# Ledger of designs, part 38: VHH binders against F-box/kelch-repeat protein SKIP4 (SKIP4)

Target 1, 358 residues: F-box/kelch-repeat protein SKIP4 (SKIP4), of Arabidopsis thaliana (Mouse-ear cress) (q9m2c9)
Amino acid sequence: MACIVEDPQRAGQSNETQIALISGVPDDISKSCLARVPREYHMAMKCVSRRWRDFVCSDEMCDYRNEFNLAESWIYALCRDISGGVFLHMLNPFSSRRSWKRINDYPYIPMREGMGFAVLGKRLFVLGGCGWLEDATDEIYCYDAAMNTWFDVVPPLSTKRCYFACETLDGKIIAIGGLGLNPNAKRTWDIYDPLTRTCKSCSDVNIVPEMEDSFVMDGRIYIRGGVGGSSTAVYSASSGIWERMDDDMASGWRGPAVVVAGDLYVLDQTFGAKLTMWCKDTRMWIHIGKLSQLVMKQPCRLVSIGNSIFVIGKDCSTVVIDVENVRKNKMNGVMVCSSIPKTWDDDIDVISCKSVAI
Below, E stands for the ipSAE of ESMFold2; O stands for the ipSAE of OpenDDE; V2 stands for 0.75 times the mean of E and O plus 0.25 times the DockQ between their complexes.

## First folded at step 21 (VHH; framework vhh_7b18_3)

Design j04 (from t25 with R100E; at its last look DockQ between E and O 0.01; V2 from the best seeds 0.00; counts 0 for: pae O 15.9 > 2, placed apart)
Fold by OpenDDE, look of step 21:
Structure j04 (fold): chain B 358 residues (1-358), chain A 119 residues (1-119)
Amino acid sequence: as target 1 above (358 residues)
Amino acid sequence: QVQLVETGGGLVQPGGSLRLSCAASGFTFDDSGMGWARQVPGKGLEWVSRIYDSGSTFYQDSVKGRFTISRDNAKSTVYLQMNSLKPEDTAVYYCAKFPELSSWYFDLWGQGTQVTVSS
């Protein structure tokens, strides 16, 4: 069924009697009903009418779904193929047929190496990047997960950046360090506010060079960089300054990190794939478990939904780990994991992954 | 058999000193990170100090400036020199090994040695 893209030109002011969302039903009730429809059907809903489309794509829809605790988190991953092309992939973890899907690039967005990846609300942001023959960029693109559409974002970053840390904090996107034409860029960060459409640039000598990884925990941004990830720093939004990370905590940060319900997990990929947890009380890293190389191929990225960690490896091979039991049982917890099989034959590497709840 | 055996615990007065030793066997000691943890009765396990194969050392804030961790690779032994001991340091002290330095967790533990600081 060809979605008849109605030509935007006929916005004739016809007094079109506001056609009810659902005939014979008050709009508030209709909206409540529509909001209860599972996310997998939202695309179909957009085909019912223009008014349905507008509502489904609205922030109001998200508000209803959040209010009713109906929001569903899907996983989005930036992936690189063997050709060097970068693509956005999506996984619905609630589907009976759990499979990764490539998101269509319409309109075409130039995907580059070294891009930042951030989520705010129902929107994904890809920032900056560079290529072998291309200098660092300051471009920002936004993907609306409800609309399934890409948008250009203005203004761009204050600083052109590649291979930088990118995190979301307090409704803002923070782009930290990285490579660029400006040698000073390594010691700077940008704060992008999508609401005000402003970008502020700041500098601090404590920012680490050569960014490898970052995460947000307890309102702070943690970054790791330097040769072999030897340098760490912590940013507090309240103070606006970067500080040195705790040495004990830093020493265990040897791979991709994810925060689950306030706890930090790290997948050490130096000798296999070992999941570890930072225990704040004992100030020690706890071994959670080892993932078999048979089920997970490196390099891996981590994303969390609820009490589950999704380990996403090569070819988007995915292992799901429930950490709820780990929290309850101080013991050498049996790592309960499920796997999502590879859906395509192409070799792809996962660069970054985030979750979006709608 | 892979094992760690702690010695040197005992009763000491406040302000006193003790030196704990941990003899390691059954694994390549030189390549292993080592550490000490302690447990107060009724409380959780707390790490005290760690030493890497490189010789880098880390200390819990509560013991910084008072405790010193060291190792003798020739003897496959790790030591904890405890100075200026306080009643709050009373605990069972455990020696532990890192399986890999990069993992930053203990996978092998000794049986523990009791340290009591009391007047």
Scores: ipSAE 0.000, ipTM 0.189, lowest interface PAE 15.9, mean pLDDT 84
Fold by ESMFold2, look of step 21:
Structure j04 (fold): chain B 358 residues (1-358), chain A 119 residues (1-119)
Amino acid sequence: as target 1 above (358 residues)
Amino acid sequence: QVQLVETGGGLVQPGGSLRLSCAASGFTFDDSGMGWARQVPGKGLEWVSRIYDSGSTFYQDSVKGRFTISRDNAKSTVYLQMNSLKPEDTAVYYCAKFPELSSWYFDLWGQGTQVTVSS
């Protein structure tokens, strides 16, 4: 911590606070080397010196890793315990002993329902929500996954809302519909721009009034709402307008959805847990396989990394499906999948899951 | 007081080139990351290019290979060389400063310079 050894060759010729990242190596070369270290070791790197911690947490580190295809996606689960406390769990899916780990709380996120959960770059956002006897809020909490800290100040949404669709598109977070103090919230959406720290509210009569689920595909936000998912709509980021969803595509959207390499997958729970995929060419939903009830406790959330779908249930119990390999390795129509043990924090509900690439 | 002043915008035909300059004052330029952002008509602000104090450069995919960011620490100036310009590059371009470590992308930006690509 306090034992800093400075490169003697560089002492006295630079500013008084600049100690070489790696002795005898120019800082630009050092940064190139450090940026290539796998993410699982980044915590240890932060312990070497203040300069190492600053670089590991920096936007420059993230930019380098993205440019050279070194970014590694870890999964974050927004969770609630029996007392109503809201917190994050994190999973490194590349570790040899994969396990969920609780992120220490700061700031305290009050007990809430119907919160939005979104990712932009290295940052996670928890938006809105409501309590048992309290109206919806416009509060936003932001966690930086590289620094492993919560921001002190985050500008709020333009509209207080809960039970809304929340997605990231084109560098902005879009919060759509939902419930709140303002009865017009159901027909509005907020565009939160973290770059400018601003939020704008928009409205359109074509927005479905009751949000159930959403996904992003091909620069569009798809939403499902209404009783039994009877209303669907598509937001096109390029035009800023809402359009009708393809009826055949909408007919198979009967559960949690995820996009893998541009293809839409849905865990269809109508007649037992079945994974299906939308085939654009035939305009049909095709059956990929069944997920065993004995492995998963509902409700389930989906998140993808590469060709893998992570199905995350109660207590963060997790099944991993490699969609390329599973189509070839079924046993009596049941997918053969790997699993990740549940957390030690029993009786937790998983509200939402996202991946963060650093 | 931190100040960023952009110059070099204008009207150009598709396939043409422009060089934007940004003169910086009021902070230690050599220690700061710098970048360019743009506001496309009817859209929000988006980043274009970033250059760190280390000299590392990064570009949005839509401009990669056509735009080059550089800096001259002696003149406290950052440049954006824009080649093979397309109509979709039409925007107000802002010079921006950001902390290397900060969770926020920008500390400050200038008033912007208009770039219009039209045949």
Scores: ipSAE 0.047, ipTM 0.588, lowest interface PAE 8.6, mean pLDDT 80
ESMFold2 (binder alone), look of step 21: mean pLDDT 83; pTM 0.838

## First folded at step 22 (VHH; framework vhh_7b18_3)

Design fa1 (from t25 with T57K; at its last read DockQ between E and O 0.55; V2 from the best seeds 0.74)
Fold by ESMFold2, last read:
Structure fa1 (fold): chain B 358 residues (1-358), chain A 119 residues (1-119)
Amino acid sequence: as target 1 above (358 residues)
Amino acid sequence: QVQLVETGGGLVQPGGSLRLSCAASGFTFDDSGMGWARQVPGKGLEWVSRIYDSGSKFYQDSVKGRFTISRDNAKSTVYLQMNSLKPEDTAVYYCAKFPRLSSWYFDLWGQGTQVTVSS
C-alpha cells in the first residue's frame, strides 16, 4: 500500500499534464508494455514521440527489461579498416536475416592500436591505446547502444596505457598493465568506477608487463602475458590480490578464450583451429572439435551468447558453435555449427568483440 | 545550495529494521532519479536501490524483498525502509541523485549514515 500512495501522489502532484505514453494507460503500465518489445524494434520506437525516445534510450528501460528477464544480447565488433579507421559493426543474432551492419559512417575515435574494449550494461567503452608514434593515452570513449551515439568519458584513466588487459567486473572497468610513456603503467591497474565517476590506480610488482589475453570467470580476471604468453596471473576483485593460475589450465590457454555458463573454452589456433574446454573436475582440457580454417581467416575473436560461441574472424566472417550438449555432458557432447556471412565492407580487421544486453 | 542529507542510521540487531531518510535541497527533486548506495567495510561502493522520477523502483538482488525505497516529492525526501537486516548489510549508506535517463552513475552524493547490524 505504501508504493500505491507514492505513485498516485506523483501523478496528481505534477505541475504539467504529461502526454501519456499510451493513450488511456497509466505510464507505469505503459513502460512495462514497452519494455517487452523485442530489441530489433527499439529504433522504430524512438520515432514515436520524445517520451518514447527518452524511455527507450534510458537506463529505466534496461531496468524493466532486466526485471522481466527480457534482455537481448547483440554482438559488437570493434574493427579497423584498411586506412586504420576504427569503428563498430553490430550483429543481431536473433534476426531472421543474420548479417553484420556497420554502425557509423565516420570514425568517432582516433586511429589507435592496443585499445581496451569493455562493456558495462548497454554501454561499450574504448580505452587508451597508442598512435603511429606510439603515444599512449588515458582517453575513454563510450558508445551507448540504446542511443546509438558516442561520447567522451570523464574522468580519463589514471594511467596512460596501451596493449593492456581490460575487463568489466562487479560494475567496474579494470584496466591492467600494458605499455605507455609512463614507466609505471606496466605494473599498475586502474579501477574505473562509473557509479562514482572516479578512477583509482593500484600497483603490484608481480604484474606481467605485456598483456596478450584475458577473461573473467567466477569473479576473477585471468590474464595471459609475457613473451609469447609465457606468464599467467589471476586477479581476485573481492580481495584485491593477485594469485597464481592453475598450471594445467594455463598450459592449454593457447588462443582466444571465452566463458560459457562458467565453463572456459579456448580456440587453439596453433595447428589448425580446434576448440577445447577446461574440465575443472579432472583438471584437463577436453577436445570439442575442429573448425575449418578455409572458412575462418585469422585472427579470431570469441563472444558467447547463451550456449552459443561466436567465432569472429577477418571481415567479420563468423562461425556459430552451439555447445549446449558439450556443456551438459562435458565429455560426449556434440558440437553443432553454423555460419554467418562476412560483412560487405572490405578488408576489415576485428580488434575485439563484446556482447551488449538491452 | 545543492545538498543531500541522510538521517536514520544506527545500531540494530540482526532481523531488526531501520528507516533511512534523505532530505534534498537546491534542485528540482521531481525531475530527478534518486537512489541509495553503500560502502561495505573492506569493499567498494555498490548501489542498493534506485527510484526514478516516474516512481519506478529497482533493487540489488541481495536486498530484494527486505528493503523498500520510496519518495515524497512534496517534502523533497527519499526513504529506504530496511527490514530483516543481516550483518552483511553493515555499511555506510549514501543517498544519491542520478540524471533522469542515466542511472549508471550518481551526480550528487550525501555525506552518508552508518548502519551497523550486530548482536
Scores: ipSAE 0.734, ipTM 0.911, lowest interface PAE 1.2, mean pLDDT 84
Fold by OpenDDE, fold request of step 23:
Structure fa1 (fold): chain B 358 residues (1-358), chain A 119 residues (1-119)
Amino acid sequence: as target 1 above (358 residues)
Amino acid sequence: QVQLVETGGGLVQPGGSLRLSCAASGFTFDDSGMGWARQVPGKGLEWVSRIYDSGSKFYQDSVKGRFTISRDNAKSTVYLQMNSLKPEDTAVYYCAKFPRLSSWYFDLWGQGTQVTVSS
């Protein structure tokens, strides 16, 4: 019995003559025009009228902007403060005043650890997690970046889990491994489909417990875990199975990883901060450059936009690496990078960071 | 009863054409965004095309230029004209409704119609 939650708001549709979005302009043209407005002004646009607000907040707006190739990627960081509170910070990397801004507080789970963080479209998802004295959860929270609001009406994961790998593939959210009450949870993954709002659970013995890092490359999910990151696995959506990662590739995965334009980069933090790249052709890790320890506050997370890698550390201190420039300018070992200052808040740990294109 | 009924699927040769139809009933069609999704065996459901209540049309990149979505509000029907079909287009095609202002999830979908592109 599909509970048709009748949206109570449908009752009062009085024939109110729909006021045009823009006076004297057909709505289709108006929408096309509105969609071309830079993302930094979208908040102001929502204040013009209810219709503007609705459109700016709609998926239709996103579809227009994607169609026009106008989508702008902003960085969102899931952060934890000293109290254990969880919140989001946002960075517009295109602004002249590049600064991190705290957005609305995480409404429901202030003291959770081991949460998954995923992005689909304009939406961010916070999944699972546990507390010091709390069991793992299956809860999923959704933040709409266009609406600037949290939603709690999201179906849960199939399995309660924390400290798991979380990736997106083919429009789905994949939650992999982790810890939970069920000992078998460590060898399971969930596929959450937002379209159908369903979650499917699967099992594979090759899933590594105690997840440390993950990335998606060439339609496959790579995971690293175990004691000291000693175990790796690769998921292929085509086969639906997990396999062991090749040793040559796995050997260089010694820190946070990010994929840029199809290439894998790793920030090796074993002896300083070294950016390395996996060369698919030679099957070797190539040293790209070193980051100064003065500009990087560990622990760091990586996110990519275009050809740039954002290294985001404690207090959201950020270093921006242009990969193309660094590859061209094989200068004497130290990468020239731009920096974005830390937030005003102290003792902020970055749990995860993702980019959202709107 | 609220329902979507797909028709028009079948077997076609590569390069051929099909036209899918979806008849909607039991809800206010004119105010509803509609779309087509497809599912390849063993894979997840993916969007193919969307048409908003405003008439705005959007397509997945893989079908762009080949498929055309349209709607007839008087008939409460949405259509998908599929041209230049490829073997990769083989799937069960579903007609779907999405909520107001959101194309993020389906609030209603049909039983689907099989499209097979094969020599």
Scores: ipSAE 0.878, ipTM 0.958, lowest interface PAE 0.6, mean pLDDT 89
ESMFold2, look of step 22: ipSAE 0.644; ipTM 0.880
ESMFold2 (binder alone), look of step 22: mean pLDDT 84; pTM 0.846
OpenDDE, look of step 22: ipSAE 0.852; ipTM 0.947
ESMFold2, fold request of step 23: ipSAE 0.646, 0.670, 0.720; ipTM 0.881, 0.892, 0.907
ESMFold2 (binder alone), fold request of step 23: mean pLDDT 83, 83, 84; pTM 0.845, 0.845, 0.847
OpenDDE, fold request of step 23: ipSAE 0.875, 0.877; ipTM 0.957, 0.957
ESMFold2, last read: ipSAE 0.662, 0.675; ipTM 0.890, 0.894
ESMFold2 (binder alone), last read: mean pLDDT 83, 83, 84; pTM 0.844, 0.843, 0.847
OpenDDE, last read: ipSAE 0.851, 0.858, 0.875; ipTM 0.950, 0.951, 0.957

Design fa2 (from t25 with F98Y; at its last look DockQ between E and O 0.66; V2 from the best seeds 0.00; counts 0 for: pae E 2.9 > 2)
Fold by ESMFold2, look of step 22:
Parts: C-alpha cells; sequence; structure tokens
Structure fa2 (fold): chain B 358 residues (1-358), chain A 119 residues (1-119)
C-alpha cells in the first residue's frame, strides 16, 4: 500500500464533513466495525482520536453492541478497606489473565456503611448509606463503566436510607426498607426511574421486613430479613403487591443467592460453605458442592455470567463454578471449578458484586 | 421557548397505521438525540424508539419491524411511523430529547399525544 501523507496546512480544501472515524470508510460502517471490537480493547480505542473516544464512551456504542449480541459482562465489586474507604474492583472474566483490578477514583464516595449497589446498562449506582457521625443519606453516585468515571445522580432517593435492599427490576432501581431518621423508612420503598430521572416513594400498611439479603428472579424481588433471616417476602413490581415467599424455598435460603438461567443457587456459609440449588419442578433444594473455608474467606458474594457462578470472598478471592453440567444433566452433572487469586489490597471486605454488560 | 410538540395521534383500528410528528424549538436540534416513549394504561412509562444525531436508529423489541423513527433536521422535526398497530400499542406517546452523548434518560418532554387502537 502507498504511504498516505496528511497536510493540515493544505490550502483550498473543503471542510464539509468532520474527520472520518476510519479513513476512507463512511461513519455508519465505521461504527458497525468498531462496535465489534472486544471490550478489553476499548480503553486503547479511546486513545486513537477524540471521535473514537466519544463513540466508545457513548450509549450509541452500547446500542450497536446489543443489536449485534456482542455485549460482554465484566464483574464489579463494591469494596471497603479497613479505614472505611469505599471503592470498586473490576474483573474481566474473559481475559486469559483473570485478575482483579482496582478502579481509580478520586475521593468521591464518603466513608459509608449500608449502601445499595445496582446496575442499569453500562452504569453502576451506589445509593444511600450512613456513617459513624452521620445519619442515612439519600445520595446516589454513578460509575459509568464505559467512561470510567464517577458522577452524582439527581434527583436523590426520596427517602434517606441505609442497610436496605437494592435491586434492578424492569429498568428501574428499587430501594427497599432500611434505616434512617424517618422511622417509617422500613415501611417504604423508592422506585428510581432512569428514563424520567424521577424517584417516587411508595408505602404499604403491611410491614416491609428488615433487610438482610435480596435477589431478583422471574420479575420479582425476593427479600430475606429479620433476626437470623426469619422473615421473607416477595415483591412484584408490575402489580406493586407484596406476597409471602414459599416456605420450602425460604427454608434453604441461608446465605448469598444468585440466579443462573432461571434457577436459584444459594451458598450456605454456616457450615462448610455449601452450594445448593432450588429445583422448581421438584420443589427441593439439591446439594451441588462444598467449598473449603480455608480457601474462601467469608463473607462471600455471588454473581453469575452465563453458566458460571463467581463466589467472591474477602480480598476478592474468587472461585468460579461452572454449573452447566448440573443444569443440563440433572443429578449426574460434573461441576467444574477454577479460582482467581485475591487482590493485593489489604483487608478488603466485599460489600456487593454486580455484572455490567457493554 | 424550549418545547416539543407532538401531533398525529388518534383512533385507529387494529392493523392500521399512524404517523406521529414532533416539532422542536428553542434548542439546537441537530446536536440532539431524540426519541419516543409511551405511557401504557395501567403500566409504567417505557421507551419506544431513539434516533441519534448521527441518524442511527434503535427500537424496543415489541415494536421492532413495525415502527420507524426518522428526523428532518431542516424542519427540527422527529417522526414515528407506526404500522401494523395492535391494541397493546394504545398509550400516550411522548416525544423526548436526550442530553448530548447520553440516551439513558430524557431531559425534555413533550405534552404527549393519545394513540388508541380499537375496533
Amino acid sequence: as target 1 above (358 residues)
Amino acid sequence: QVQLVETGGGLVQPGGSLRLSCAASGFTFDDSGMGWARQVPGKGLEWVSRIYDSGSTFYQDSVKGRFTISRDNAKSTVYLQMNSLKPEDTAVYYCAKYPRLSSWYFDLWGQGTQVTVSS
């Protein structure tokens, strides 16, 4: 190919169009091509030009990747160090060198406890919380995983809260119960609608249980609360109705939960860290496997990508459990495990983990 | 002075067509992403379609193949051509503007236009 020389001082040339994303290629074709680049290279793409950086950071890029079914899920862990500082770790599970990386941030999120953590699209939301010397807040911070930056979210929650359930359902973030200066906070929930950037508060004469844990399955939010997890409830956002959870299902929910392809998995951390699965057809909990307490330091959090469950413990030490054989070949499946080393950060507690697809 | 004004709503039979128009004023239309959202009776507000300033278009799955969004920058107008209408499409349709470089929320809304699909 001939060497092509660009001359910015060239007299008389027309500037009828912006510089092309890819030389000699119409921009719509260029965007289609750029959207196919694997996510691990997106940071490098931002260095090519301002137009490339703008496109890589844009929602238009995400729309193209979703249209092509190319979105890639990475895992983000909301962490707290011993000083109380809050930050994120990130894991690319598709990299040949799977390791956790701390996300650079300026001091943006104050030292807080009991925060909510939720995902919508390419964005992670950290909501509410309280501190040693401060009451619960209504503040919402957002990390944009494409821009790799933080920003404040307005409006805030309708109700200041901490130690509450926080889940994404039907494109909305729902913050449920918790504590705050408002003594009725435990009987309310906020619905944050990102499309309208509005937050509305809902309440019910029936008590919403104190929040210990939650998960989303089949368009509903499942809540475990009370002392020792003695209370359970189910919220259907489409109807706004609270219902009681199935007693047999609730009986096996004794630790963090995750849903894989419509099946509920729970890690019971009380004795030997046992992974179990709720079989909806038989209405039984079945034992999948046991994890060594010496290998996995508690507390642990669960997140799934495809048929893989990521069990993330202290310092982000991680075990990856592939449940495809269990799911495909019930009762006779072989579970495949692998591990990812802990971070080098000292004394890191993992508050919550979510996946973000871009 | 900053406004979005929808027109073209009405009553149609199932299988029919409507074209909604949205006239924009008081902002730089050419730099803005535009979209349509709808308020379905008894349900929340949901997005329908978006068109970026680049002309790229995207649709909710339930309307893909039936609805077409377009824009005319010279007239500062965005359109939604709705074909093969179903009773489930009955809603108040809102024209909306996205902030530059973002499409996950609307920062300006029209008043809405009613679309009713019934026998």
Scores: ipSAE 0.453, ipTM 0.807, lowest interface PAE 2.9, mean pLDDT 81
Fold by OpenDDE, look of step 22:
Structure fa2 (fold): chain B 358 residues (1-358), chain A 119 residues (1-119)
Amino acid sequence: as target 1 above (358 residues)
Amino acid sequence: QVQLVETGGGLVQPGGSLRLSCAASGFTFDDSGMGWARQVPGKGLEWVSRIYDSGSTFYQDSVKGRFTISRDNAKSTVYLQMNSLKPEDTAVYYCAKYPRLSSWYFDLWGQGTQVTVSS
């Protein structure tokens, strides 16, 4: 039974003579023109007319921008304030006035911990989590970055999860391990398919219960967890199985990880802040550079855009590292970085960061 | 009854062509985004092509230049012309409906038609 979820917004399409998007211009050309407008102006565009708003918010707009290679990546951070409230913050890294902005209140999940954060297309997903009075949840919340709106009608996870790894692979969200009421949840992963709005649960003995970090590289998901991050595993979508991670690679995974242009970088914070890179050819970790401890407020999360690594710490203090420049200058010294200061006085913890291209 | 019925699948040699048709019934076709998805056994669904109610068309990179999606509103039918077929195109192809102007998820899809590209 195909549950036709009647989209409630179908009401009032009155026969309003479809006013052209742009007067005197065919709609297809108009759409192409509108799609070329920089992302920073999309909010203003939504104020022009209802038709403009609808188009800018549409998946069609996104498809045009992707087709024209016009998509711009912005950084989104799931953050917790001193009250325990969870909020979404946004950074336009290309702005002349780079500043973090609070986007919207997360209305539904006050004081949750251990949430997953994933991106698919123009949408952000907040998954699972636990509260003081609540055990692990299976709830999924979706934020559309183009619409700037939260959706509450998303199918849940197959398994309630907290403190799990969450990654996107092949157009699906993969929720891995975690804690919950179900003892078997520790060795399971969920595959959420947005196309079908279905969630499949799988199990593997190589999954660790509490996840500390994860990344995707070369079509595989790497996870680190266990006591002190002692356990690692690699998932291949082709095989559907989890394998042991290479010991040499695992040994250098001593902090937040990010993949840039196919290469793995780790911010090693054991003795200061060192950026290291995994060399696939030599199977060795290479020291890239050092960050000043004065600039980094732990805990830090990493996100990459192009050849840049954004190190995002407490209060959304951000350091930007150009990896290409650092690699070329072989400077055994302190990396030249740009910094984005916090814009608010409140203590904010960064839970997770992702980039969304629109 | 709301349904999508695919036809036109079959066996074809590499480099060959097929035209898939999808007949829609039970809903307002003109206002609906339509598309094609495919599924390889053991893999998930992947979108192939989309056509909005506006007529705008989009394609997955793997099929760009080879596949053409079109629609006939009078017949409530969507088509997929597949040229220069490759073995990698072997899959069950599904006609799909997108809600309103969104291509986020399928709210309706057909039973699928098998396309096999083999020498």
Scores: ipSAE 0.605, ipTM 0.863, lowest interface PAE 0.9, mean pLDDT 86
ESMFold2 (binder alone), look of step 22: mean pLDDT 83; pTM 0.837

